# Designs tried in a protein design chat: VHH binders against Glutamate 5-kinase (proB). Part 5

Target 1, 356 residues: Glutamate 5-kinase (proB), of Aquifex aeolicus (o67209)
Amino acid sequence: MRIVFKIGSNLLETDEGDIDLSFLSKLAEGIKKLHSFGDKVLIVSSGAVLSGAKKLGIKEKPKDLTLKQALASVGQSYLMHLYDTIFSNYGLKVGQVLLTKDVFSKEKEERFKNAKSTLEKLLELGVVPVINENDAVAVEELVFGDNDFLAVYVSFMVNADLLVIFSSAGGLKDDKDRIIPVVEDIEKVFKYVRGTGTSFGTGGMRSKLEATRLATTLNIPVIITSKEENILDLRNLKTKGTLFKPSKRKLRNALKVIATLEEPKGIIVVDRGAQEALKAGKSLLPAGVVSVQGNFKRGDVVSIQNEEGLIIGKGKVNFSSEEIEKIKGLKTSEVRKLLNTTKDEVIHRDNMVIFL

## First folded at step 6 (VHH)

Design s26 (from e2c with T28D E33A; framework vhh_7sr4_2)
Fold by ESMFold2-Fast, scan of step 6:
Structure s26 (fold): chain B 356 residues (1-356), chain A 119 residues (1-119)
Amino acid sequence: as target 1 above (356 residues)
Amino acid sequence: EVKLVESGGGLVQPGGSLRLSCAASGFDFSDYAMGWYRQTPGKQRDLVADITSGGDTKYGDSVKGRFTISRDNTKNTVYLQMNSLKPEDTAVYYCAAETYSRWEGYDYWGQGTQVTVSS
């Protein structure tokens, strides 16, 4: 199986503020055992800024974007040296791969293909790729959740069988602070990390759940767990943390591309009845359309939004924005007559991804 | 209990304006940097603007000259004034607080507020 491990900067730091070499050693030992079973492993690691600050003796968190980028440059080299040194003690070889956001765009298809080919070749050579964002040339400031989504995009790119996200919380906790062992429907558990009524420090968990929702929509199971996890148990989907099961709706590759790489050209707002029909796997009909936003043509990808403003899906439209404005709220027979067409669906279920 | 609550999102036509607000509670607001990020579903969040505890501001390239971030420490609120809105500004906008406990990114996030720019 292919497993992607996502390690945040917080997980690389001990309580004393040093880089957690014991965790890296534990991870290496576990990966060595996974390799003995024929498994393939990739690591998405943040921690470049932290590592650079340690290298240069800077005690406080940098606030300036240029300083953060400079520290990331210094720290990426130091962090890779630590991975290489520790992993070599277990006979493992590592390779650095630095990616920018634009690799995950349909407009830059060649970059996606080149990155994918590089990762596949590294895996064939028995190398563990250590992947990070190319922070030195990134035009936007870093966000905690950025590498959570990077880990999902990498998992999609390599057809991962499992994404493991390490968290200081050790998993998703319910209202009584108990780890939820299995999540079948991720939308039911977002309430535990909502901005209104959230507990101290929930910002990081929200980002992890949003990334997890995308991964499970792409049919990739996700485990959120602590550094104390038994790495070998993960190959059997056994965890001390939380297992998020992949969506029961199996997605074709074309729909995974819509979910990840396609930029929406507009928004279609749907009513409550349409939202429930879409969750049940039905196509979007004009009767369920409340409003249309943006200017788009037949075949463009649009976002699907509920009346509360939550985006619940994406899909390719059978009608332009102007056409949908004319047919919204109408019954199938009225649509066929008005547009002189045999088609009655705004978006066919085969060309639509629902995130709920 | 730390929480950030965004408001002020909605539908506007191209060229219009909106002001987003983020009400913060559960921490000493005046000591922390605050930021606005935006995201479409399934994609990474991009920095729109941030403001330090001392009032220094930074903006993403796509919004420079059109958006203004500000804060009111007496109300524990950060604002984003959005002018000359374009269809490509359509996104969920998130408020974030940086507590200096993380080396990368922000520690606390709001639920987000939808901004839609269309005719």
Scores: ipSAE 0.000, ipTM 0.168, lowest interface PAE 14.0, mean pLDDT 82

Design s27 (from e2c with S30D E33A; framework vhh_7sr4_2)
Fold by ESMFold2-Fast, scan of step 6:
Structure s27 (fold): chain B 356 residues (1-356), chain A 119 residues (1-119)
Amino acid sequence: as target 1 above (356 residues)
Amino acid sequence: EVKLVESGGGLVQPGGSLRLSCAASGFTFDDYAMGWYRQTPGKQRDLVADITSGGDTKYGDSVKGRFTISRDNTKNTVYLQMNSLKPEDTAVYYCAAETYSRWEGYDYWGQGTQVTVSS
């Protein structure tokens, strides 16, 4: 099986503020055992800025973008040295792979294929790829803003069997502060994160749940757990944290591409009736459209949003934004007459991904 | 160069409405959670509302039911619709692009836009 481990900066730091070398050793030991069963492992590691700050003696989180990028440059080198040294003690070889957002674009298919081929070759050579964003040289437009999502995109690229996200919380907790062991329907547990917080930094679990929702939609199971986890148990989907089961709806590859590599060109807002129909696997009809935002053409991919502002899906439209504005709220017979067409769906179910 | 530019602030009577807009440039907007924060004189910045890259929203207790946050990824813009405004809502409102990692990602703040609720 193929397992992607996502290691956040906070997990690489001990309570004393040092890099957690014992956790890296535990991870290496576990990976060596996974390799003995024929498993393949990739690591998506944050920690470059943290590692750079420690190497340069900077005690506070940098507020300047240029300083953060400089620290990432210093820290990426230092962090990879630690991975290499510690993993070598267990007979493991690591390889650095730095990716930018543009690798995960339909318009740049060659870059996606080249990155995928490189990762596949590293796995064939028995190497553990250590993947991070190329923070030191990427312009802001190409910066991948969240490594939880980078881990999902990597998991999609290599057809991972499991994504493991390490968290200091140790899993998703309910309103009584208890770890939820298994999540079948991720939509039912977002409420545990939607509570009111007043701090800029309160969204750590929210980011992980959003990434987890995308991964499970792509049919990849996710485990969110602590660094106290038994790495070998993860092979059997057993965890001390939370297991998020993959969606029961199997997506074909074209829909996975829509979910990941297609950038939406606009937004279609749907009513409650349409939202329920979409969840039930139906196509989007003009009658269910409340409003249209943005300028897009027939065949473009758009986001689907409910009236509360929640994005619930993405799909390829049969009509332009101008055409949808004319037909929204109309019956099928009125649509065919007005647009002189036999099409009656704004988005066909075969060209649509629903996250709820 | 990263820029967040707020607009739509101003003077309004109690019970009135305002719509704030934040135009973002210089980064991959779709990858970032966006938020609105406010700062009243003598106090720290408080969360008003945020919206994740996936569209999930969260609101401060004092504004829930009165304010609505939304985003338009095609225009790289986040909005705050403010209804039933009260004198206590008087503050400088800041747009922010957020990261959930302590050391990773980049936090950007706009210059702020003044909202004054008085008669």
Scores: ipSAE 0.000, ipTM 0.215, lowest interface PAE 12.5, mean pLDDT 82

Design s28 (from e2c with D31E E33A; framework vhh_7sr4_2)
Fold by ESMFold2-Fast, scan of step 6:
Structure s28 (fold): chain B 356 residues (1-356), chain A 119 residues (1-119)
Amino acid sequence: as target 1 above (356 residues)
Amino acid sequence: EVKLVESGGGLVQPGGSLRLSCAASGFTFSEYAMGWYRQTPGKQRDLVADITSGGDTKYGDSVKGRFTISRDNTKNTVYLQMNSLKPEDTAVYYCAAETYSRWEGYDYWGQGTQVTVSS
C-alpha cells in the first residue's frame, strides 16, 4: 500500500506556537509500523514559513511575499533537520523533495517524469520522501496554498492508494459539530462548509474538500483526520475522522492527466441543463454553451464552468474558441452546416472530466 | 511509433475464463504503467485493472478477486486473466499505456478486443 500524509502548517504548531515535536514522533512511530507491513509512505509537509519565523524569532505573520520566501528558505532547512532527527530515532530515513507547480504540467513533461522517477527510487530505497513547495523560487504569491493540492498531485504522481490529510478540525463536521465518518458523495457535503454548520476552520476546510474532490475524482480515497489518529488503522481505511470514498466513476489515465497536468487554455461556461447532462455522463453540445473565455485551438484543454462561476470539469475541445463562439446555442444540424464537420460535440464525454 | 495490439477476446459462457494479451512496441515498455479498460456502448470507458512499472496493481471494484493483471517486461506484454466471467463483463476491452507525449496525446490505446459473455 502507498500512503501520502499531508501535514499543514497549523498541524505542526502547538497551542503555545512552537513546532509540535510530539506529533512528528507519533507519525514516525506509525510509519515504522506501516513499513513493517510492506507499506510505502510519502509526506507532503507545509510549515517552512512557520519554522523559519521560529528560527529567526519573528512573532508576526509576514505580509510581504519576499519575506515569506526568505522565511521559507530558513525554515525548510530547519524543518528537514527536525524530520531527519525525529525519524532517525525510529530507524527511518527521509529525503527532501522540493517541487514547484510547473512540475505538474504536460508542457514540462520531463520535469514531471524526473520528479516521479526520483520519488519512485526513494521509495525503492526504503526512504520516506518529505515533499514541499519550493517556496524560495515560487513566482506567484500562492501556488499551492496550504499544500492540499500539492498532496493530491503527488498522490496522482506515485499512484497512491490513500491520501491522509491532517486537520485541526479532525474531519468534516455536520451541522451539530459531529464528525461525519464516511462520505460517499462529496458534492452533498459541501453545504457544511458553505453556511449550514458551525464547523471549525471553515476556510481551511473548503480548500481541503476541493482537494479531496479532485483526489476522489482520480479514484484515490481520502481520510481527513486529527493528530490523535491511530496511524496503523489507516492502512485498513479505518479512521477517527472522515473517510471520503473514491468516485464510482473509474477514470482512465488520459482523463486523470486532463484533470491534473493539463493547464486550461480557456473557459467554457455552460447552463444548468448542460451541467446536469454532463454530470449524467453526456458530451457537451453547443446548445448548452453560454459563453467562451480565452483563445484556444481544437484539441486544447479548457475548464468547464457553471453560471455561478464554479469550475465543474475540464476537457479537450473539438472546436477552437472562435468556432465555439459561432456555434454556441445552436442545434447539431446547424453546427454541421456552419463548420462543415461530422463532429457536433464541443467536448466528447471520453475526453472530459467532471468533478463530483 | 507506439503500437498496442490486443488479443484473446471472444465468446465465453458465464463462469468461464479468458486471458487477454496486449503486445506493446515503440516505447520503453518497462518504464510505463499499463492498463486494461472496458467500454459498453453508450457509456464512458472504465478502469478494469492497471499495473505500474514496479508491479503494483489496482482493480475496479466489479472485477476485484476475479481478474488478475500482470506484465512480462521481457516480452513487452501486459495480460489480463479473467475468471468467473459474468454477462455484465461483456464489453470492448482496451489496452492502454500511460504517456505524456505531445504527438500521440494522453494515452496510447489499442484497437480494442470484444469480450462477449453469453448465457
Scores: ipSAE 0.000, ipTM 0.138, lowest interface PAE 22.2, mean pLDDT 81

Design s29 (from e8 with T102R D105G; framework vhh_7sr4_2)
Fold by ESMFold2-Fast, scan of step 6:
Structure s29 (fold): chain B 356 residues (1-356), chain A 121 residues (1-121)
Amino acid sequence: as target 1 above (356 residues)
Amino acid sequence: EVKLVESGGGLVQPGGSLRLSCAASGFTVSDNYMGWYRQTPGKQRDLVADIDSGGSTKYGDSVKGRFTISRDNTKNTVYLQMNSLKPEDTAVYYCARTYEVRWEGYGMDVWGQGTQVTVSS
């Protein structure tokens, strides 16, 4: 079994503001036990900024992006030294892998293949890869919180059987502050958190739910849990936190590429009727299109949004943005005559991923 | 002294518009994550909108398409433009400085005093 552990910076800090060495030791002990069962483990770790601040004796939280980037550079080295030292006490070897977002791009396919080959070789050698974003050159990702999406992309790259996200909340909580043990339909939970009654301090949970939705769409189960978790129980999908079940729809590799490696060139907004049709596995028809944003050509990948602004999917278009603007709201027969085409869909179901 | 001061609240009819302002002193808004939150009596504060140092924005689902967060770096002020107001938007609106180095969500260390928005005929 291949398991990816995602550790946010908040989880690496104790209540006293120090790096949580006891958590890292517990994790190492658990990984040692997982290895004894033949399991393979990768870690996606934030915490470079925190580690840099500690190494340089900076007691105040950094206030600007440039300082955060500089601290991340210093802290990445220090953080890896801590992983190496603690994990070696359990006979584990670690290897640093720093990735940028463009590694997960269809246009730079060679970089994806090279990173994948490196991770596969590290796992073959019995090494635990510790992966982080290359913070020195990926400034925007430092601002948008932790590597939730990086953990999903890595899980996709290595064909992970399970993604585990550690959270100080210990899982997804309902409106009565109780851990929800199992989520089968993430869309119902996601809409609740994003709607009226969204609590202050939910920006990071929103990011985790969006990343979890992508992972479950890719047929990867996700567990969101606390540092108190029994690591060995995770191999049996048992948790003190929340288990998010993978989508029942088995996604083929071409659609996984659309979901992960294709950067959307624009946005198509669909009405409620179209949203329900897409959820039922149907193609996107011109009649269901409300508006078009951006400039794209035939064959480009676009995001699909509902009228509330929620991204519900991605797909490869049969028509350009200019063409869709002309045919939106029209019946299929009118579209064929206007564009002199036999195509019936804006996006064919075979070239579309829906996150519902 | 680090401080946030909100203004622009008031009574407005359904379908009306209001622009809230949040003036910051003691720090620079362009270097920080800034957010607007609202609270109805007896309930926890919920996120309305935020804006990061790079200018990227996020909105609560119930206000997306109707509200717009922005900032004026010269005036060190954050704004919330509220259009197509509904009775359900009635709340006390708070401005907050947010630290985005924590993955768990928004760590807020500075709050404004709040400004009342009432949507009623």
Scores: ipSAE 0.000, ipTM 0.176, lowest interface PAE 15.4, mean pLDDT 81

Design s6 (from e2c with Y106F; framework vhh_7sr4_2)
Fold by ESMFold2-Fast, scan of step 6:
Structure s6 (fold): chain B 356 residues (1-356), chain A 119 residues (1-119)
Amino acid sequence: as target 1 above (356 residues)
Amino acid sequence: EVKLVESGGGLVQPGGSLRLSCAASGFTFSDYEMGWYRQTPGKQRDLVADITSGGDTKYGDSVKGRFTISRDNTKNTVYLQMNSLKPEDTAVYYCAAETYSRWEGFDYWGQGTQVTVSS
């Protein structure tokens, strides 16, 4: 099986503010055992800026973008040296892969293919790729906001069987502060990070759940767990944390591309009736459209949003933004007369991904 | 347990003022950088203002000169004074806490409070 481990800066740091070398050693030992079963492992690791600040004796979080990029340059080298040194003690080889967001773009499909080929070759050679954002040359538009999403994109690229996200929380907790062992329907548990009870401000859990929702939509199971996890148990989807089961609806590759590589050019807001129809696997009809935002053409990909402002899907439109503005709320027969068209769906179900 | 609770949001006329408060508990407030972010439907969260543990402030370009962030470490509270409000300021406003010891990592977020500027 292929397993992607996502490690945030918070988990690379001890309470004393040092790099957690014991955790890296535990991870290496576990990966060596996974390799003995024929499993393949990739790591998506944050920590470059932290590692650079540590190396240079800088105690304050950098505010200057150029300083942050310089620290990431120093720290990426130092962090990779730590991975290489610790992993070599277990007979493991590591390889650095630095990615920018533009690799995960339909417009730059060849970059995606090249990155994928590189990762596949590293895995074939028995190497553990250690992947991070290319912070030294990143600009605002090309920066991953959180490496949780980078981990999902990498998992998609390599057809991972499991994504493991390490968290200081150790998993998703319910309103009684108990770890939820299994989540079948992720939409039912978003309430635990939307400010119910004392779970307000649970440090990055919302980002982890949003990334997890994308991964499970792509048919990849996700485990959110602590550093105390038994790495070998993960191969059997057994965890001390929370297992998020993949969506029961198997997505074909064209829809996975829409979900990941297509940048939405606008937003279509749908009513509750349309939301339920979409969740049931039906196409989006003009009658279900409340409003349209942005300027887009026929064939562009747009986000689908409910009236509460939640993005519930993405799809390729049969009509431009101007055309949808004219036909929104109308019955199918009225649309056909107004636009003189054989198409009656705003988005066909075959060109639509729903995250619910 | 970490908790951030926003208050002070509501409906206000253009040109009016509002003061948002964020009460923090469950961590050493004085060690954390505090910030306000806002989000309109379908958009990313944008920085409105932040304040370091030492009191240095930074503002988003659209609010400079109109908004003021401040903190009271004795009350574990961060404030956002919003003056000369415009319809474009309508958004859900979120309180955030960020530590200097964890560069790219841990952000604590509040639930958010709605601010609507309309006639």
Scores: ipSAE 0.000, ipTM 0.212, lowest interface PAE 15.3, mean pLDDT 82

Design s7 (from e2c with A97R Y106F; framework vhh_7sr4_2)
Fold by ESMFold2-Fast, scan of step 6:
Structure s7 (fold): chain B 356 residues (1-356), chain A 119 residues (1-119)
Amino acid sequence: as target 1 above (356 residues)
Amino acid sequence: EVKLVESGGGLVQPGGSLRLSCAASGFTFSDYEMGWYRQTPGKQRDLVADITSGGDTKYGDSVKGRFTISRDNTKNTVYLQMNSLKPEDTAVYYCARETYSRWEGFDYWGQGTQVTVSS
């Protein structure tokens, strides 16, 4: 099986503010055991800026972008040295892979294929790839938190069997601060992030749940767990944390591409009735559209947002943003008359991904 | 166990003032940069103010001159004094302990406290 481990900057730091060498050693030992079963492992690791700050004795987080990029340069080298040194104690070889957002776009499909081929070759050579964003030259941070989405995109790229996200919280907690062991319907547990405060109080749980929702939509199970986890148990989907089961609906590859590689050109906000219809597998009709944001053309991919501001899906539109603004709230017959067309759906169900 | 507990939120009229407090425990408070973020429905958390271990401060453009962040290392508490409050300041306010992460500015967050500015 293929397992992707996502490690955030906060997980690499001890309570005393040092790099957690004990955790890296535990991870290496576990990966060595996974390799003995023929499993393949990739690591998506943050921590370059943190590692650079520690190397240079800087105690406060820099606010200057240039200093952050300089620290990332120092820290990426230092972090990889730590991975290499610790993993070598277990006979493991690591390889650095630095990716930019451009790799995960449909327009630059060859870059995706080249990165995928590189990762496949590293795995063939028995190497554990350690993947990070190219922090030294990136001017934008990844949206939705500390490489959580990078880990999902990498998991998609390599056809991972499991994504494991390490969190200081140790899993998703309910309103009584108890770990929820299994989640079958992720939509039912978003309330614990928004209303309880306990899950929000630890390590960016909202970003981890948003990334988890995308992964499970792509039919990849996710485990969110602590540093205390038994790494070998993870191959059997057993955890001290939370297991998020993959969606029961298997997506066609074309829809997985829409979910991951297509950058949305705008946003369509839908009402509650439309949201429920979309969840039931129906197309988006003009009557269900509340508002339109952005400038897009027929055939572009857009995000679908509910009235609470949550992105609930993505799809390819049959109408431009200007056309949708004219037809929102109208009946099918009125739409056909106004736009002189036989089409009546804003987005057809076959060209739409709904996140569960 | 790291814990951040916010207090002091509530309903206030435009032009009014509120003081938020964040009581920290489970770590060496004086060694860490602390901050306040706010979040309105449908938007990402936005930086309100931060304060370094040495006491240097930074503010978001919308609150400069109106809000003041401070800390008391003997009480393990960070404060946000909010003056001349406007309706657009209505949000859930979160206390956070900062890390060196470029992607996640803060590694621990409080549960948040609601501030509503309305007549």
Scores: ipSAE 0.000, ipTM 0.271, lowest interface PAE 12.0, mean pLDDT 82

Design s9 (from e2c with T99V; framework vhh_7sr4_2)
Fold by ESMFold2-Fast, scan of step 6:
Structure s9 (fold): chain B 356 residues (1-356), chain A 119 residues (1-119)
Amino acid sequence: as target 1 above (356 residues)
Amino acid sequence: EVKLVESGGGLVQPGGSLRLSCAASGFTFSDYEMGWYRQTPGKQRDLVADITSGGDTKYGDSVKGRFTISRDNTKNTVYLQMNSLKPEDTAVYYCAAEVYSRWEGYDYWGQGTQVTVSS
């Protein structure tokens, strides 16, 4: 079994504001036991900026991007020293892997292959890879939830059997503030988070649910849980938090690539009838298109959005943004005449991933 | 319990204006940095603007000069005045509150409000 653990900065800090060495020790002890069963573990860890601030005695979160990048550089070194020292107490060896988002780009396929090969070799050597973003060279400021997606991309890269996301919330909560133990249809749960008049479910959970939706679409189960979790129970998909079951629809590799490695160039908004057809496995027809946003050409990947603003899929378009604007609402025969093409679908089902 | 509730979103013509409001509760508002982020479907959230407890502001490059963030500590509310709106500003806008212990982003988020700029 391959398990990816995602640890956010807030999970590395105690209520007193110190780095949570007890949690890291608990995690190391659990991983040691997982290794005894033949399991392989990877960690996606935030905390570089936090660790750098602690090292340098800085008490306030940096707002300057350059200072944040400098703190990440100092803190990444310090954080890895903590991982190494604590994990060594349990006979575990760790290896640092710093990734940029360019690694998860179809355009830079060789970088993806090289990173994958490195992770596979580390696992073969019995090493626990500790993965983070290469913050020192990042152009844009990192936002809450970025490392949740990094954890999904890493899980895809190594064909993980389980992704575990640690959260202060301890799992997904219902309208009565009770942890939902199992989620089979993430779309139903996402609607709760988007509901008007609700006072909980956001506060960082939306980003975790969006990342979880991608992982389950890729056929990877996800557990969102607290630091109080029993690490060994996770190998049996047992949790004190929430288990999100993988999609029953098994995706072929080409569609997983569209879901992960293809950057969307625009958005196509579809009506409710089209949404239901897509959910049923049909292609997207011009009649189902409400609006088009962005500038893209034939063969580009775009996001598919419903009228409520929820992203529901991604796919490769048969037509440019200008062409779709002209054919939306038209019959198939009229599309063929107008665009001088044998294709009548905006997106063919074989080139489309639906996140449901 | 921390709550952030956004309002003021809607449909507007290119070149128009909108003012977003975020009502906060469950923490000492005056002590916290507040911010606005936006998300286009399929992409990560991007910083639009933030404001410190002392009133110092920072803006994303794409909105600087057009948007203004402000706060009213008496009403526990943060505002985003959006002028000269462009189709590219179409997104779900989120209010966020930063806690001291969070170093890599904002800790608390609102549910978001849709802004659509279209003719």
Scores: ipSAE 0.000, ipTM 0.189, lowest interface PAE 15.8, mean pLDDT 81

